# Ledger of designs, part 2: miniprotein binders against Glycerol-3-phosphate dehydrogenase [NAD(P)+] (gpsA)

Target 1, 321 residues: Glycerol-3-phosphate dehydrogenase [NAD(P)+] (gpsA), of Methanothermobacter thermautotrophicus (o26468)
Amino acid sequence: MMVTVIGAGSFGTAIAQVLSWNAEMVRLMARRSEVVENINRTRENSAYHPGVKLRDNIEATLMDGSVLEESEYVFMAVPSGNLRSIVRSMNSSLEDKKIVSCIKGIEHPGLKTMSSVIREETGSRTVFSISGPNFADELIRGMTSGITVGASTRYAREIAGLLKSPRIILDHSENVEGVEFCGILKNVYAVAMGILDGQITGENHRHSLLTLCFREMNLILNEMGYGELHDRFCGFGDFLLTSTTDKSRNRTLGLMLGKKMRLSEDSTITIESLRSIRAIRELTEGLELPVLEMVYQTMQEPENVNLYIREFQERISRPEF

## First folded at step 25 (miniprotein)

Design L1
Fold by ESMFold2, fold request of step 26:
Structure L1 (fold): chain B 321 residues (1-321), chain A 105 residues (1-105)
Amino acid sequence: as target 1 above (321 residues)
Amino acid sequence: SEKEKIVEEFQKRMEEARKLLEEAAETGDREQAEELIEEAWEIAREARDYAEELGDPKLERRAWWMEEEIAYTHFEIAKEFGDKRQARKSWRIFYRAWRQIRKLE
């Protein structure tokens, strides 16, 4: 089968490599001709994955909807802020395609999921999602990775076939938007674990805090109708990865906040974290969420972080029974 | 009613501002991006004026949120073109708007 990946960044290139083992050919659309030339001439995307050789059945091209006519599946891996304009520029080329969003983002300020944006712009009835604990650098190197497929069962089996490998572990949900939302929600809790890190006295304490964060995340998932996803790769798996590794940019931001380190006023991760917190707070208005509140208050007034940590610790020390 | 007409005008400005931000993000031309951002600010100020005329904190929050997103878009454009001074200015404007929304909750 012919498959196209739109977006040749870190994850898009990684997922193209995974797909190349099962698809007859993978077309990888890039914005810049330098990336296209690098891939096609040298079998590498050196800017994103230095030293990783891409399979010969991956062909890079520039962004052009006419290239899509032979593809049955299209994977979207562009930045969330560019998605609407990119799918619009492809015109009706996408309407009858089976489209899988790989994007962990939400459209601001309307708070539409990526799959919803794609459906709205293309009219496609077959729009799906994937998400999970799958750092692109590990995925492209063939390290074992878990992926949740958000699709109706028939299409989930087809997508599973495209992703199949001894090194890919799959689970499934029919809740396409829920899978996407898990990828957004975990970021708040990664920041929270970073803020609290300086107070951690041992591994019992760390894992107790992880439990409390995950419990609150599950309250949100239940409220939004996504509760079944809590134990999927996109839920627990991605939360755990993001909240426990030094590679997590959101956890690192939390560490800096908890230490009262001065944040650079041109920090991309800070603005993106503020946007994520905004989105989640708007979607969860009316819920009592002590972890989210601690993070929000800290981002509002970072100089008072020690007060907010103390208030949070006092709150969680009271049994709810 | 008159209030429903004002809400309609508010919604139109919000959607127009959103579309201008999409264009600014994708143009690749610094001068055109700056013109689109300036136009988006003008429209966002009109939207905020309508929200303030209504006295509705929910609509005022949405107007400030649009200003957040304009500042974010301008920040990303500034980063793309290596303009560190504008990036810091846009970051501060973003953060001010983000904190302003708290006052309306």
Scores: ipSAE 0.711, ipTM 0.885, lowest interface PAE 0.9, mean pLDDT 89
Fold by ESMFold2, fold request of step 26:
Structure L1 (fold): chain B 321 residues (1-321), chain A 105 residues (1-105)
Amino acid sequence: as target 1 above (321 residues)
Amino acid sequence: SEKEKIVEEFQKRMEEARKLLEEAAETGDREQAEELIEEAWEIAREARDYAEELGDPKLERRAWWMEEEIAYTHFEIAKEFGDKRQARKSWRIFYRAWRQIRKLE
């Protein structure tokens, strides 16, 4: 089977490597010719994964819908903000493809999931998702990773076959959109854990805060009709990874906010976090979400972070019952 | 009524700005993208002026959200082409719009 990955960034290259163990050939589409040449000539994507040798059955190409003709599955790994434009530019080449979104983002201002954007632009009914605790640097190096496959059962089995290896652990849900939404939600809570890090008095405290964050995440999942996903790799697994690991860009952003460090005004992770917080707040109007409130207030007025931490701590000291 | 005419002008500007923004994101050509972004800004500012004249917080919020979208698109374009100065400028504009939406909630 021939598989295409659209997007040769950090995750796109990693998932192409994973797919290369099961697919006959993997085409990896990049926007820039220097990335294409780097991969094809040296078997590396040095800009994103220096020192990692890519398998010989990965062929990089520029973005061109005509090369999709031979592929049955297409994995989308482009930035969320570019997805609609990219899909539109290739629309006729994508209509009959089985499309798997790897993107952990939501479209503004309509607040559509990535799978919804793809369906809207192509009319395709074979649009799926994957998500989980998958740092790209670990995934590309063959370290064990859990992945939730969001697809109807027939297609979930096909996708599982493409991802199958001794180092890939799979679970499944037919709720394609729910799998995607888990990936969006966890980022807010990673920022929150970063903001609160300096106030953690011990491991009991840290794990109590993680519980409160995950409880709030589950409240949101239930409100959206995705409650069955809370204990999947895309739910608990990705939440825990992102909220506890120094490798998490969102947790690192939270650490900087909690320490009142200067935010980089050209940071992609910062602007993406702002967009995610906006989206979640809009989707959860009417819910009492103390963690989200603390993060939102901090992002509004970062100089006042210590006040918002104190207000949060006072609020959670009151029994819910 | 006079208010309904102003709402019509607001909606026309919002739709026109959205179309320009989509074109800017799709072009792949830096010079063309910059021209479309500047045009989108002009039209979005007119839309905000209409929303402010109406004094309707919901329309003012939508106008700021459009400015947020334009700034984000410009930031992404600047990052794609390695223009750090423009990326920082676009980030600051995005953040101001993001904060303004909160004030209108």
Scores: ipSAE 0.611, ipTM 0.819, lowest interface PAE 1.1, mean pLDDT 89
Fold by OpenDDE base, fold request of step 26:
Structure L1 (fold): chain B 321 residues (1-321), chain A 105 residues (1-105)
Amino acid sequence: as target 1 above (321 residues)
Amino acid sequence: SEKEKIVEEFQKRMEEARKLLEEAAETGDREQAEELIEEAWEIAREARDYAEELGDPKLERRAWWMEEEIAYTHFEIAKEFGDKRQARKSWRIFYRAWRQIRKLE
């Protein structure tokens, strides 16, 4: 089987390397000719993974719908903001494809999941997702990684076959949108852990706060009908990774907010986070979510972060909580 | 050439085995799936024999890839039906094939 990966970024390159073990050929599509040439010539994507040799059955190509004809599966690994335009440009070539979104994010301002965007633009009925605690640098080096496959049972087996490795642990859900939603939701609580970092008195306290965050995530997942995902790699796994590591951009954002640092209003990550939080608040009206409320308030008025942290602490200390 | 004929037979076997595995993966019947997997293993063994006869590392790698695919499919099916014993057995076969493929690269 031939497989295409659209997007020669960090994760796209990493997933291409994983897929190359199970596919006859992997086409890795890049937007820039220089990247294509570099990958094909050097067998490395040095901009993202310096020193990692790509397998011989990975061929870099330009983003062109005409080259998709031979591929049954297409993995999407482009930036969320570019997904619609890229998919639109290749719409006719993608309509009959089995498409797997690897993208953690939502489209703004409409708050659409990546799978929804793909379905809208292509008309494909076979749009799936993968997610999990997956740093691309570890994945490409063959470090053991957990991945949730969001697809129907039939197609999940096919996707699992493409990802199979002794170093890839797979779980599954038929809830494609839920798998994607976990990727968005975890970022909010990573911000929360960043905001609260300065208040953490010890590891007992840190892990108590992580528990409260995870509990709220589960409440939200249950409200959305995605409760089965709480213990999947896309849920707990990715939450834990993003909330406990310094590599997380969202946790870093929270750290800055907790220190009353004014974030640039033009920061894409800030805008995305705020939009996601607003959307989640609207979807969870009536739920008691003190962590989410603390994050929401802090993002709106960072100067009052200490007030919001105190209010949060008072709420969680009540016997009824 | 005799070599070309062997490669052609090898390719034919590989395609046949793949079809059987696809059918095994699509069937919701355990007995039928196991029968198809057994047939796929027989074909894969024949393909491996052809690869060994040629002494071509590329064909040998492809033969191991087929064993890997069969073993993994059997693992997934066994897991689906709750056969933990077979799942563990198939996983070990899968892991062995995976290691061999890496050695041949």
Scores: ipSAE 0.037, ipTM 0.493, lowest interface PAE 2.5, mean pLDDT 89
Fold by OpenDDE base, look of step 25:
Structure L1 (fold): chain B 321 residues (1-321), chain A 105 residues (1-105)
Amino acid sequence: as target 1 above (321 residues)
Amino acid sequence: SEKEKIVEEFQKRMEEARKLLEEAAETGDREQAEELIEEAWEIAREARDYAEELGDPKLERRAWWMEEEIAYTHFEIAKEFGDKRQARKSWRIFYRAWRQIRKLE
């Protein structure tokens, strides 16, 4: 079987490497000719994974729908903001494909998950998702990783077959959108833990705050009808990883906010995080979510972060909470 | 050429085995799934014989991919039906195939 990965970024390259163990050929699509040439010539994507040799059955190509003809499965690994335009440019070639979204993002202002965007643009009825605690640098090096497959039982087995490795632990949900939503939602709490980091007095305190974050996350998941995902890799796994590790860009963003640092408006991570947090707040209107509220307020007015932390602390100290 | 004929027969068997695995995954009946998997194993062994006859490392690798796929499918089916013993057996077969593939790459 031939498989295509659209997006030669950090994660796209990593997932291409994983898939290459089970696919006859993997086509890795990039927008820039320089990246394509570098991958094909050097067998490395040095911009994202320096020193990691890509397997011989990975071929880099330019983004072009005409080269999708031989691929049954297409994995989408582009930035969330570029998904609609990229998919639209190849829609006729994607209509009959089994498409797996790897993207942890939401479209704003429409509040659409990536799988929803793909379905709208392509008309494909076979759009699925994967998510989990998966840093690309560890994934590409074959470090053991958990992945949730969001697909019907039939297609979940096929996707699992493409991902299979002794170092890949898989779980499953038929809730495609829920699996994607977990990947978005966890970022709120990563930012929260970053904001609160300066207030943490010890490990008891840290893990108590993590518990409050996870509880709030579960409230949102339940409200959205995604409660079954709380203990999946896409849920607790990715939440925990992103909230506790220094490699988390969202946690780092929170650390900066907690220090009253102004965020660079031009930073991709800042833009994506802000978009996600705003989207989650809009989707959860009417719910009492003190962590989300603290994060949202802090992002709007970082200078007042200490006020928002105090308000949060007062709320969680109430007996009814 | 004789080489082309062998490759053609190899490809035919690979496709047949894949079809059986798809059917096994979709049937929802344990007994039928086990029969289909057993048939897939027979076909995969024939495919491996063709690969060995040709002495092509690429075909050998593909033959091991098929064994890996069969074993993994059987593992998932065994898990679905709660057969822990078969799941463990299939996982070991899968892991063996995975190791062989890595040696050929």
Scores: ipSAE 0.041, ipTM 0.386, lowest interface PAE 3.6, mean pLDDT 88

Design L1
Fold by ESMFold2, fold request of step 26:
Structure L1 (fold): chain B 321 residues (1-321), chain A 105 residues (1-105)
Amino acid sequence: as target 1 above (321 residues)
Amino acid sequence: SEKEKIVEEFQKRMEEARKLLEEAAETGDREQAEELIEEAWEIAREARDYAEELGDPKLERRAWWMEEEIAYTHFEIAKEFGDKRQARKSWRIFYRAWRQIRKLE
């Protein structure tokens, strides 16, 4: 089977490598000819994965809908802000394809998931999602990764076949949008754990805070109708990865905020975090969410972070029963 | 009624601004993207004026959110073209708009 991956960034290249073990050929679409030439000539995407040899059955191309003719499955791995325009430029070529979104983002201000954007632009009814604890550098190097497949059962089995390897562990949900939303929601809680890091007095404390964050995440998931996803790779697994590791950009942002370090005014992670907080607050208006409130207040007035930490600590010290 | 006409003009401007942002994100031409962003700002400002005339906090929040997204789109364009000065300017504009929404409940 022929498979196309649209987007030759960090994750797109990693997922192309995973797919290359099961597909006859993988086409990897990139925006720049330099990336295409680098991959095809040297078997490397040096900008994103220096020193990693890509399998010979990966062929890079520029973004052109005409090359999709041979593909049954298309994996979408472009930045969330570019998705609608890219899909629109190819929409007739994508209409009859089975499309898997790998993107952890939500469109503003309408708050549409990536799968919803794809369905709206193409009219396709076969649009799916994947998400999980999947740092791209580990995935491309063959380290074991868990992935949740968001699809109806028939298509989930097909997608599982494309991802199959001893290094890939899979679980499944039919809630395509729920899988996507988990990826957005966990980022706010990673920021929260970063903000709180300097106040943690021991491992009991840290794990109590992780529990409170995960409970609040679950309240939101239940409110949105995604409660069944809490214990999937895209839920608990990705939350833990993002909230506990030094490689997490969102946790690192939280660490900087907790130390009252100056926000960089060209920081992509900071502006994306602000957008995610906006989206989540709009979707959860009316809910009492102490962790989210602490993060929001901190981002609103970073100079007052110690006050917001203290208010949070006082709030959680009072029994609710 | 008078209020119904103002709401209609607000909604028209919001949709026009959204379409301009989509076009700005699609173009490969820096100058064309800047022109589309400038037009989007003009139309979004008109939408906010209508929302303020109505005195409806929900519409005012939507208008500020649109300005937030215009600034974000401009930030992304600046980053793609390596323009650090414009990226910083767009980031600051985004952050100011983001903070305004809290004031509107």
Scores: ipSAE 0.701, ipTM 0.879, lowest interface PAE 1.0, mean pLDDT 89
Fold by OpenDDE base, fold request of step 26:
Structure L1 (fold): chain B 321 residues (1-321), chain A 105 residues (1-105)
Amino acid sequence: as target 1 above (321 residues)
Amino acid sequence: SEKEKIVEEFQKRMEEARKLLEEAAETGDREQAEELIEEAWEIAREARDYAEELGDPKLERRAWWMEEEIAYTHFEIAKEFGDKRQARKSWRIFYRAWRQIRKLE
């Protein structure tokens, strides 16, 4: 089977490498000709994964719908803000494709998931998702990773076949949107753990706060009808990874906020985080979510972070009984 | 109803602005991207005017979300072309929109 990955970023390249073990050929699409040439010539995507040799059955190509004809499956790994335009440019070629979103993000202002955007632009009825605790640098190097497949049982088996490796552990949900939503939602709590880092008195305290974050995440998941995902790789797994490691850009953002650092005017991650937090807040209107509120307030007025932490601490100190 | 007509015009403008932003993000030409962004700004302002006329905070918030998207797109384009001055300007516009959305929540 031929498979296409659209987006030659860090994750797109990593997932292409994973898929190359099971696919006959993997086409990795990039926007820039220089990237395509570099990948094909050097067999590396040095901008994202220096020193990692790509398998011989990975071919880089320019983004062009005309080359999709031979691919049954298409994995989308572009930035969330570019998804609609990219999909629209090749919509006729994607209509009959089985499309798997790998993107962790939401579209603004409509608050649409990536799978919804793909369905709207292509008309495809076979749009799925994957998510999990997957750093691209570890994934591309073949480190064991858990991945949740968001698809119907029939198509989940096919996708599982494409991802199959002794170093890939798979779980499954039929809730495509829920799997995507977990990938967005976990970032809020990663930021929260970063903000609270300076207040942590010990490991008991750290893991107590992690529990409160995870509990709140589960409340949101339940409200959205995604409660079954709490123990999946896309849920607990990705939450835990992002909230406990320094490799997490979201946790790092939280660390900066907790130190009353002004948000950099040059930070794309800051904008993405703000947008995601606002989107989640809008989707959860009416819920009492102390962690989300603390993060939201802190991101708007980082100079008052100590006030918001104190308010949060006061709220959690009141037992419900 | 008059209200339904205004909502329809609002939605039309929001969709048009989004299309222009997509085109701006796809063009490799800086001058063309800037023109498309300027046009998107005009349309987004019109959408905001319709939202304000209705007095619906939800629509106003959506209009400001579009301004955020325009600012973000312009920021990314400016970064791609190495225009630090425009990137900083777009960032400030983004933050303004962010604050305004909060007031409407």
Scores: ipSAE 0.023, ipTM 0.428, lowest interface PAE 4.7, mean pLDDT 88

